# VHH binders against O-phospho-L-seryl-tRNA:Cys-tRNA synthase 1: the designs that were tried, part 14

Target 1, 364 residues: O-phospho-L-seryl-tRNA:Cys-tRNA synthase 1, of Archaeoglobus fulgidus (o30207)
Amino acid sequence: DFINIDPLQTGGKLTEEARQALLEWGDGYSVCDFCTTGRLDEIKTPPIHDFIHNQLPKFLGCDVARVTNGAREAKFAVMHSLAKKDAWVVMDENCHYSSYVAAERAGLNIALVPKTDYPDYAITPENFAQTIEETKKRGEVVLALITYPDGNYGNLPDVKKIAKVCSEYDVPLLVNGAYAIGRMPVSLKEIGADFIVGSGHKSMAASGPIGVMGMKEEWAEIVLRRSEKYKNKEVELLGCTARGATIITLMASFPHVRERIKRWDEEVEKARRFAAEMEKLGIKQLGDNPHNHDLMFFHAEVLYEISKKAKGGRFFLYRELKSRKIHGIKPGLTRYFKLSTYGLSDEEVDYVLNAFKEIIEKYS

## First folded at step 25 (VHH; from c5 with S53Y S54D)

Design L6
Fold by OpenDDE, look of step 25:
Structure L6 (fold): chain B 364 residues (1-364), chain A 119 residues (1-119)
Amino acid sequence: as target 1 above (364 residues)
Amino acid sequence: EVQLVESGGGLVQPGGSLRLSCAASGFTFSSYSMSWVRQAPGKGLEWVATISYDGSETDYVDSVKGRFTISRDNAKKSLYLQMNSLRAEDTAVYYCARDTGSWEGFDYRGQGTLVTVSS
């Protein structure tokens, strides 16, 4: 009965349909009894085939799609399939740690596109171009990665322009849409990207771990190459990916997810309103302004000052919010924190705002 | 320059007691809440206790409640942690830390003092 404002969780709450499905398909190999060909994406009943080959590509705006055991697996699969000796990947400095680790695991050299300074922390097409150009002098750039939005600030880079830049340098682009796919309208084709990945358990109301991967047709033969020994198995997917509760809950929630992204403008307005009210309290929303995503990052000097004197020190905010049945701000955070208003009602938004107001007043 | 120097760590048997001290310098000690944090081998940093700037309020992690007492002497710019009824799971490096609200962690933390609880 808590209000949850954790960005990691707000888009991942299971629908009622998914919860019901979970009861039936909780076993990890529950779908395997229906697998006749040894391929997850070929299962007809339940309609996994239709989902992966028809519904998901349409949703992602791509030619070919797969489900993975998370966005991180999808990113790794792409990176690994494209990796060459001494090759480079260019990715934004705001990238998720899993993007960086995936590149390391794939044996790629990494060049980071620098973010701008406080308070914007933006990734610009210009800096992207410069980084690609400089990196190409050092070696072959086999991939570029842009986080859309990033999970720290909720910034939405100009992905269309970035895609254009990548194209001009003949570098394929992977869009990490872990905080986008399932929350907001996103299309690989409209962006002009080569790859797009998402998180089912973060943003598509599915049980985890599960992710989605979309690509242009021309990349399918590379990324989805089949085993020499096991001719029906795709190597980068280790033969089979998300089974049981993960795929079934993803599918069960999908109609709802497909519908809710149509209300994205409402979510953006909600976030902007929240940020504006926080500003009145002396708490600054950093990053894109106006903000265009439910994930927001705040700088709260007023709370920091309180933390210097309050019972529990830096943990006072967590305690105060918890006592008000608000979850999502990690313990120990006061000066800087992120939150999400995704899925909250107007009343819940007001409740959270009032909580911050009351907390500040209490310690003033 | 802000400095925090911990002392008092050592080897103690289960059920024993130990008192840690922290000497602070380089900032207005009486203006800040102070905390003890610890890191056990192979584990992450864990918050242990906090005391308000004037010592009027204290808070503890549940696992140490009733056993540990945090205190301070603002005149001496010192922070203390009295640890009683020590357990094996209390084994850790203990750090004195000035409380901050940053997600980056504590901006100032000592080098730590090792507490080993073993029979």
Scores: ipSAE 0.038, ipTM 0.288, lowest interface PAE 4.0, mean pLDDT 93
Fold by OpenDDE, fold request of step 26:
Structure L6 (fold): chain B 364 residues (1-364), chain A 119 residues (1-119)
Amino acid sequence: as target 1 above (364 residues)
Amino acid sequence: EVQLVESGGGLVQPGGSLRLSCAASGFTFSSYSMSWVRQAPGKGLEWVATISYDGSETDYVDSVKGRFTISRDNAKKSLYLQMNSLRAEDTAVYYCARDTGSWEGFDYRGQGTLVTVSS
């Protein structure tokens, strides 16, 4: 009943098909009744095998794909499989905390590519190259990671140029597409990356946690190596991943997800329009400008000033929006916040904009 | 340097009362809304109450409405929380906090004062 503008949720709302699937397959081991080989990706009915080995690789533009318990698990699997003693991973400063933590868990040293300053916060190919070069002087760089887009600003770095840079330094590239895959067209092969990961529950209208992982064929023997004792089990996937509501809802929503990414230009236009109107209210959209993603980050000094005087203090904005049936801005945020217009109708966009306008006027 | 120093916590029986104080320094106290937040054992930070810069507006979490009163003295750069009809569920470390409205949360928060409500 609320308009949801939370970037974490706008791409993850279940389709009707997924909701029905959830009711049927809610038990965690529900697909196990159909598992004859002990491998999730080999289940024929429901057609999990077809999804993982045919549909998903095509969708990701990769050679080999797997389903994981989230993008974070996928990133860790890649990092862990490539990790060496005293080795380094290079990743953008705009990386999600889960990328950083995955690297720590894998025992990797971490070098961050610096973002540019206010208001752009961009990750440039030049800075990426410099960071790789400097890091290689310190040790072996076994992996690079680029967030596409980042979840803070919604910036889309030049991932193709970054991929070329990585190639020139002989460093494999992992693209974190948690906010891309399932929202916009993305292809591992077109980018020139070695790995790509996505989030089913964030951006593919699935019940979570669930993620997707794509890679070039040459990496399959390394990342998907099998156990010495359990010969059919892939070690980095801990033998089995999503095997209940998560995989079934992902599959159920997939036809819809595959279609909606074709309307990405409309979503970009929607976001740009929203940002433009916010600017008229003195609320500045930071990051890429013009913006190229539904996730937007705003600097609202006017709302911050209001919060200094308003009833409820920093919580006034959350309450004002909630009273207007708008969900997505976290409690306590006024000066800086992010939101997403993904999936909103034009009327809903206007409603949200008008809400901000009314709130500002109310406290003026 | 910005400083917030809480005091007034202690052990009290259910139904009892306490008055917390916060001494602020190092910033223009009268320019900011101030808040009390609390952290119960095993729980995260919870917002309790806020008072506007001039004290003209106050707000409370539902669970303390009618029992707690937030007030301030801008001349003394002090924030107060009068807690009446205390309950076991009010047991927590209470913090004085300056509102920022940013993702950084409270840029300044005191060391806290422990309030224990127990028979």
Scores: ipSAE 0.039, ipTM 0.481, lowest interface PAE 2.4, mean pLDDT 94
Fold by ESMFold2, look of step 25:
Structure L6 (fold): chain B 364 residues (1-364), chain A 119 residues (1-119)
Amino acid sequence: as target 1 above (364 residues)
Amino acid sequence: EVQLVESGGGLVQPGGSLRLSCAASGFTFSSYSMSWVRQAPGKGLEWVATISYDGSETDYVDSVKGRFTISRDNAKKSLYLQMNSLRAEDTAVYYCARDTGSWEGFDYRGQGTLVTVSS
């Protein structure tokens, strides 16, 4: 009954199949009773092996895939496996904080590719190239990372061109697709990058934390290297990863998720229509124009002006939206906020738009 | 020029009370909601309380509800925080902030006043 516009949650709503699987098999480490090799990816009953080695590589457009304890652990695994003393990672300024923290944890120096100015906040191939070239003067660049899309503005950078740039500098590229994989079609091979990661709980209708990781075959020996002592165990995955509710719901939702990405153009059209109507209310959509993702970021000067005099101050918008059964904008945000229309019906989109209109009229 | 000047901090024992004041100048004080925020040693900035422009509505972080009271005097262009039943965890630099409509986006804050709760 509540309409949810939180981009962190709109792609993670469990399917009915996943809810049923959770009720039946979601206790603890339920899949581990069938493990014969001591690695999650080798469990054949339930068919995790088929999912990881056959279904995921096709879905991600890659040679080798694994499941991880969230996209952040996948990013760390790649970074740590490539890390060297005094080495650098080049990553976009729109990156999620977990990309930055993963690089710190891996002991890498970090160079940020600057975003463009208001209102676009874009990551350009030219800025990427310039940052790689400049950083190579300071040390070895072992990895580049691009966020596709970013989690604040919903921008989709030109990752094919960025991948070409990285290839020309002999730098492998990691595509952080946490808001893409499971929402929109994306393929590592079509992009021309080296690694791709996604988030099960953000975008693949799964209980978290769970992530997916794909790579070119040439990287598997490095990233998936075996322990010296425990020769079946992959070091970067600490021998094993997701178990129980996370992997069970990811697998149960996967057939639905694979089908829903085919309707991505409808989700983009819906987001563009929402943004156009918000602009009529004086609420400007920032980032890509035209916008190309369901995640949107708004500059709402009209709501800021209202907040100066409204009862409840900066909390007025949260309270007004909640009274209309709309959730997803953090309490206290008025001037700048993000939201997502992913998975909403046209009627629900209209309801949210009317709510903003009514709120502005009430305080005008 | 917008100025916010905090005062009233000091050393107090657990269970004690302090009253913080903020003198505002350089803007129409009665047109803005105002907040107190704090920063404990080694920690990030934490929102504490907000009061609407006319004083009719207040809100508090859960950890201070029932112990702290935010108030304002628009005629004196002043913001206050009455802090009762103080705990060691309340030790922080307290800042007066003009509300921009986002907790993370306060457009002005003062230099702060230190509150230390210790025996």
Scores: ipSAE 0.000, ipTM 0.295, lowest interface PAE 14.6, mean pLDDT 89

Design L6
Fold by OpenDDE, fold request of step 26:
Structure L6 (fold): chain B 364 residues (1-364), chain A 119 residues (1-119)
Amino acid sequence: as target 1 above (364 residues)
Amino acid sequence: EVQLVESGGGLVQPGGSLRLSCAASGFTFSSYSMSWVRQAPGKGLEWVATISYDGSETDYVDSVKGRFTISRDNAKKSLYLQMNSLRAEDTAVYYCARDTGSWEGFDYRGQGTLVTVSS
């Protein structure tokens, strides 16, 4: 009965349909009873084939799609398939650690596009172009990655312009949409990207780990190449990926997910309203302003000052919020923190705002 | 093991020309930008020139612009420095260096070849 404002969780809460499906299909190899070809994506009952080959591509605006064991696996699959010895990947400085680690694992050199300074922390097309240009002087750039949005600030870079930049330099683009796919409308084709990845457990109301991967048709022969020995198995996916509870809950929630992204403007308005009210309390929203995503990052100097004298020190905010049945800000955070208003009612938003107000007043 | 072996150094008169070569082995040469650096007597290491992995981009220190040309042959895993209109101040040990493309700069350097410009 808590209000959850943790960005990691607000988009991943299971639907009732998913919870019901979980009871039936929770066993990890439950869907395998229906597998006749040895391929997860070819199972017709339950309709996994239809989901992966018809519904998901349409949803992602791509030609070919797969499910993976998280966005991180999808990113690695792409990076690994495109990797060459001593080659480079260019990615934004706001990238998730899993993007960076995936590149390392794939044996790629990494160049980071710098973010702008406080308070914007933006990734610009100009800096992206400059980084690509400079990196190409060092070696072959086989891939670019943009985080859309980033998980630190909730910034939405101009992905269309970035895609254009990548195209001009003849570099394929991977969009990390872990905080986008399932929350907001996103289309690979509209962006002009080559790859797009999402997180089912973060943003598509599914049990984790599960992710989605979309690509243009021309990349399928490379990324989805089949084994020489096992002719029906895709090498980068290690044959079979997400099955059982993960794939079933993803599918069960999918109708709801398709519907809720149509209300994205409402979510943006909600976030903006929240940020505006926080500003009245002396808590500054950093990053894009006006903000365009439910994930927000705040600078709360007032709370930091309180933490210097409050009982429990830096843990006072967590305790105060917990006592008010608000979950999502980690213990010890006061000066800087992120939260999400995704899926909250207006009343819940007001409740959280009032909580912050009361807390500040209490220690004034 | 990464190896860089410079050659072509020697004594030359002011205004003369010299061509340095570097033979690379032990790594994918065509994937790395390469550089020449030099160290004059009593001075620190100085960057001279860089060429991109495919040879499409080059850069030079200001003092050698218009006089020196960096080039490479990826098939032969070789780096070159054509030095024209040599000056006394160009006297140094010249090193072939592999560029990391990061703030670390160069991770490997050869033994060097001595270039002496004197009348």
Scores: ipSAE 0.000, ipTM 0.230, lowest interface PAE 16.8, mean pLDDT 94
Fold by OpenDDE, last read:
Order: sequence, then C-alpha cells, then structure tokens
Structure L6 (fold): chain B 364 residues (1-364), chain A 119 residues (1-119)
Amino acid sequence: as target 1 above (364 residues)
Amino acid sequence: EVQLVESGGGLVQPGGSLRLSCAASGFTFSSYSMSWVRQAPGKGLEWVATISYDGSETDYVDSVKGRFTISRDNAKKSLYLQMNSLRAEDTAVYYCARDTGSWEGFDYRGQGTLVTVSS
C-alpha cells in the first residue's frame, strides 16, 4: 500500500497476469517442458516463438529480436560480437555503469562523449560527432552507444540526429533503452539505429532478470551466430537465455505494456506538473527542461538545509516519506535525488507533492 | 490445480443452437491453445475445434465447419463454442481441453457437458 517513486521499480511492477504467471512458472526450467528443439525462441506453447519473432520485433521496430537475461547481457552480446583487438566503443558520459563494464568485459577501449554542465547535463549530437572523430584517430570505432534516456537525469538526447551522425561516420549505433522500452514509444527503425536494448524487469513489468534486444537484419548473422559444435545454439546467448518466470511474466505483461506506452504523453505531463510544483517548494528539477521523461533528478537545497538540523540528520527525508507510505528515495539523500512518477495516479502525485510540502513546513 | 468446467449443454431440436462455455482456472489460460472435443455414445473421442492462445487462429473438424464457432476471452479465462444448425450426429458429451502444443496433445479435460440433438 505504499506509493513507489523509485525509477528502478515504477516500470517493473508486475501486472496481475504476470503475478499469476509467476506462481505457475516460478520454477527456473518450467518452460523447458515445452522445448522440443532446444531453442527457447522455437517454443510454440507457451507462445514464446510468436513473441520473439513477431510481437517483439514489431514492438521494437526492428527486424530481429531476442530475449536476454537483462539489458546488460544484451549490450554485452552486441559489444562482444563486434569487438576487435584494440577497437573502440564510443558511449555517452551518462551511460549506465553496466554499459561501461560490458565494454570492458568485451575488451573494448572506451571513449566517453562529454555531458554538458549544470543544470542540463545534456549529450549533444555535436559532442557525439566530435568524440567519434577524435576516437577514430586513435583506432577503429566498432560501435557507438547512446543511453535513451539516461538513468541519472532522465534526459532524452536527440537520438535521431545522433544516429545520423553515427551513420555519417559509418559507426553502428546501439540504443540503450532500458528506461524507454515499455514506458514510451520507441522504434529502432524510426531512430535509425542498428541495435536497441531494453529491460524487462525495469520497464516492461516483468520478473528479472530479463531484457530485450533488437537489431537490423544485417547484424543477425554476426550477433546471433551459431556454435560450430552445437549448430542450433546461438553463441552470444549462451545457447539459452530467459526461462521460467522471467519470460512468462514478460509475455503476460506485454499486452498491458503495449497499451500503456500509448499514454506516454500523460506520463510526461504528469512529470512536468510534478516538477513545476517541486519548483514552488524551492526544489529544482535538473536536466531537460521542459522534461520529457518520468525519471527526474532534483536539486533540493531546502531539504539539505533541513538535514543539517533535523533529528536523524540526512536520514530525515527517508524517514518522513516512509512514515507517509512513500517509497523510492534512498536513505541519506536530501540534496540530490531522483524519482519517477510513472504509473502514479493524479491523486498519488498530489499526495507525494503534499508530502514534500508538509515535510518542509514541519521543519521550517 | 488445473480445472476446466464446461456448461451450456442440453436438449435441442435439429436445426437449433447452443452455446457452450468453459471456465478455466489453475493455469495461465492465455498461454495455451484450447480445444473442444466430443464423445458420442458408443464412439471414441473426436476433436471438434481449436483456438490459438490469442484467438488469432481457429481450426475445425470438417463436419462442423460453417456451423460451429470457437472463441475465447482470456481476461475471463473462458472458452466458448457457438453451435448452430445442430444435427443428430452432433449429440455427444463435449469437453473443454487444454492443448499442450506438442506431440502429447491435450493434457487436461473438463467433466464435460451433454448435448443432445433430438426431434
């Protein structure tokens, strides 16, 4: 009965259908009873084949799709497939740590596109181009990665222009859509990207870990190459990925997910309204303004000042919110924090706003 | 526990209509293709119709094509069989059956509902 405003969780709450599916398919190898060919994507009942080969590509706007054990595995699969000795990947400075670590694991050199300064922290197409150009002087750039949106500020880069830049430099683009796919409309083809990855447990109302991967047809032979010894097994997927509760809950929630992304404009308006009200309280929304995503990052000097004198110190905000049945702000944060309004009703949004107001008044 | 409960059977005159229903529980209904099968007196089990998990595909035994319509409501976990232009040869116990989508065929059936077509 808590209101959850943690961006990591707001898009991942299971649907009722998924909860029921979880109970039935909770065993880790439950779908294997239906696997007759040794390929997850070939299972007909439950309709995993249809999901992976028909529904998911359409949803992602790609030619070929797979399900992975999280977005991080998908990113690694792409990076590892394209990796060469002394090769480079170019990615935004706002990238998730898992993007960076995936590149390291793949043996790639990493060049970061710098973000702009406070308060915008933006990744620009111009800086992206410059970074690619400079990096190419150092070695072969085999991949570019853009986080869309980033998980720090909820900024949405101009991904179409970035894709164009990458194309001009003949660099394939991977879009990390962990906070986009399942929340908002997104299409690989419309963007002009080569790869797109998403998070099922973060943004598609599924049990984790689970991710989705989409690509253009031309990349399938590379990324989805099969084993020499086990001819039916895809190497980058380690022969099999999501089983049991993860894939079934993803599928169970998928009809809902497809519908809710159609209401994205409402979510954006909700976020903007929230941010505007927070501004009235002296709490500043950083990043894109107007903001275009449910994930928001705030600078709250007023709360920081309160933390200096409040009982419990920096933990006062967490405590106060918890007592009001609001979850999502990490313990100890007061000056800077992120939250999400995704999926909240207008009443819940008002409740959270009122909570912040009351807290500030209480300590004023 | 998987449960399938049929209803809607009864006595009807030739040329009449009936609608059968099946209430499913104990499993993720939307993940499975579902079928109707029937057993006439003194005969073996006969497949009647199948509907895919999302209702996008249907199939019928030839003898009922154009007369019977299989449908489903995944939200209600229900399977239906609309039977029109009923014939004496349609007299049987009708069963709702879960389709495994594999060589094993059907793994669960309900208790059945009796349909009697007689003048």
Scores: ipSAE 0.000, ipTM 0.236, lowest interface PAE 11.7, mean pLDDT 94
Fold by ESMFold2, last read:
Order: C-alpha cells, then structure tokens, then sequence
Structure L6 (fold): chain B 364 residues (1-364), chain A 119 residues (1-119)
C-alpha cells in the first residue's frame, strides 16, 4: 500500500509467477536436487540450462552468459580475470562503489574518467579517450568500465561511441548495466562492448542477490577458465553461483521482464513528465536533459530552505512523505535526492507529485 | 575555512551529566540548522539531535528524548548539547555537524569529543 520510489526497488518487485516459484523452490539449494553434472548451468529441470545458454544470451545480445551472485561479483570476475601486476582499469567517475572496490580487490590501479560539472555530471567519450591515453603512459590498461546508467543521476552516456574509443585503444569495455538490463532494451552486440553485467534484484524483478553477465565468445576462455583439479568448475564463479530462491525467481520473472522492456519509451516519457512537474515546484532535475531513464536526481533548494526552519530539520521531508505512504527517499535528504518512477501508474505518479506540492505549500 | 570544534566530553558515571559545546567559524552560523551526531565503539554514525537555524525547533532521536537538550547561541556562533541522566549506551564520540542538505549526509565536523559513561 506504500508507493515505493527507491531506484533500488522499482525494478526488482517480484512478479506473481516469481512469488509462486519462491514458495515451491525457496528452500536452501533446491535446484541442486536435480543436478547430474555438478554444474548449475547444466541443470535441465528447472530449465536453468536453457535460460543461461539460450534465453539469456539472446536477451543480452551476447555470445556467452552466466548467472552470478550479484552484479558486483560479475564485475569482479571480469576484472580479476584480466588483472596483471601493476595494470590499470579506466572507469567513469559516476561508477557505483562496488565497481571501484572490485577493482581494488582485483589488485588493479584505477583511473577515473572525470564527469562534467553541474548540472549535467556527464561522462563524455572525449574524456574517456583522454583518460585512456594518459593512463597508458603510466602502465598497461587491461579494462575499461562504463556505468550505463549511473546510479545517482540516471545518465545514459554515449556508450556506443565509448565502445568505439576503447576499441581504437585495444582496451576491452565492460558495461555496468545494473539499472538498465531488465528495465530497458540493451544489447552487448549493438553497443560493441566486450562484457555486460546486470542486476537481477535491481532491474529484473528477482529476489537478490543475483546478477547476470554476458560477454563476447573470445573472452570465455579467460573469464570462465576452469579449475585444474576440479575440471568442471569455473574458477571465477567458485564453481556454482546463484542457487535456490534467487535464480528461481529470476527465471520465473524473465518472461515478464522480456515483455516490459518493450514499453521503455513509456517509462522515459513518464519520468520526463514527473521531472517537468517537479521543475514547476522549483525542484530541478540534474543530469541528462532531456532525461532518458527512470532514475532521476533532483536539486531541491526549496526543500532545503524549508528544512532550516521546519520541525525535524533535515528529516522533515522523510516524515512528510512517510505520513503520505510514500517510501524511497532516505531519511535526512532534502536538498538532493534521487527517485525512480519505473512501473508506477499515472495515478501513483500524480499522487507523489501532489504530495511534494502539498508539502511545499504547508511550509510556505 | 569551515571549522567546528567540539569540547566538554569526559568520563562520567551513569546518571551523571555533561554539557558539550561546539565553536563554529568560517560560515554564517545563523543560516544553518545544526546537529549533534555520535559514533559508539564499533558502530556507524547516529544522529542525536537537530536545532533549526533560529533555535525555534528542536528534534531528538528517541533514545535521548527527555534527557538531552540541544541549544544554540547565534551571537557566539556556538552549539550546545546538555546531556543528563547519562547511560552506558551514550558512550560515543560526539560530533557537531552543519546541515547543508548534503547527499553524503552531515557536512563538516571536527575531531569530536569523547563521552565515556562508566562506573
């Protein structure tokens, strides 16, 4: 009964099919009862083999796919596979923290591609190229990473042009699509990159933690290399990955997710209408303009000014929204916050907009 | 340069009192809501209390309501926390914080002042 506008949650609501599958398969490592080879991706019942080797590669537009224990583990697997002593990864300044710490865990030096200034905070192909060129003077650049979209501003960088830049420098590109895969159409082949990762629990209507990883076939021998002793086990995945509830809900939701990405234009228009109405209230949308994703970041000077005077101070907005059954903006945020309109009805969007209007009027 | 300098911490027995002070400089103190936050050993930062820019409104985390009082003196650019009926659970480093609406939480704090409640 609460309207949830948390970007972390709006793409991860379970389908009814996934809820039913969770009841049947939610115990422990339930899918392992049917494993005959010791490999998760070879299980035929439930049809994990078909999902991983047939459905997922088509969905991601890639040659080889796997399921992982979250997008962060997929990013680490790629980084660790390509890591060399004193090597570098180049990644955008808008990256999720888990990209940065995965690189640190892999023992890579990190060069950040600077974002532009307020209000856009954009990652440009030109800055990406300059950072790669400068970093190559310091050491070998084994990987580039681009966040598409980023988790703060919802910016969708020109990933096709960035992929061309990386190709010209002979640097493989990993696309972090945690807020894209399962919300909007994305294809590794169309982008021209080398790896793509997504988050099942953020954007594919699945119980978490679960992620998806896609790659060009040429990378499979490296990233999916097998143990010398346990020849059936892929080293970077520590053998088997997601089992039980997480993979079952991902698979059960997948038909719905394939269908919903076809309606992406409607989600973008809804986000743009929301942002336009917020602008009328003095709440400025930062990042891409026109905006091209459901995740939006706002600069709300009017709400900050109210917070200086209101009972509850910086917590006044959270309390006012909660009293109206709106959840998803972290307690204590006023001047800057992010939200997502993904999957909300027009009536729910209007309800949230009216709540902001009423709150501002209350403190006027 | 924005500075916040906390003082007044120390060792007290349960049931005792302390008054924390924060001297502010380098910004227009009277234009900001101010907060006290604390960090207990092995824990993250916890918001304790907030006071509006003019002092007309205050608010507190439930665990300190009725025991702690936040106040400010805009002429002296000072923030205070009167802490009564102290409990072992109040043991923490206490920080003075400026509320800027920061995405990253509280803006600018000093080294803090340690409050230890132990017999």
Amino acid sequence: as target 1 above (364 residues)
Amino acid sequence: EVQLVESGGGLVQPGGSLRLSCAASGFTFSSYSMSWVRQAPGKGLEWVATISYDGSETDYVDSVKGRFTISRDNAKKSLYLQMNSLRAEDTAVYYCARDTGSWEGFDYRGQGTLVTVSS
Scores: ipSAE 0.052, ipTM 0.592, lowest interface PAE 6.9, mean pLDDT 91

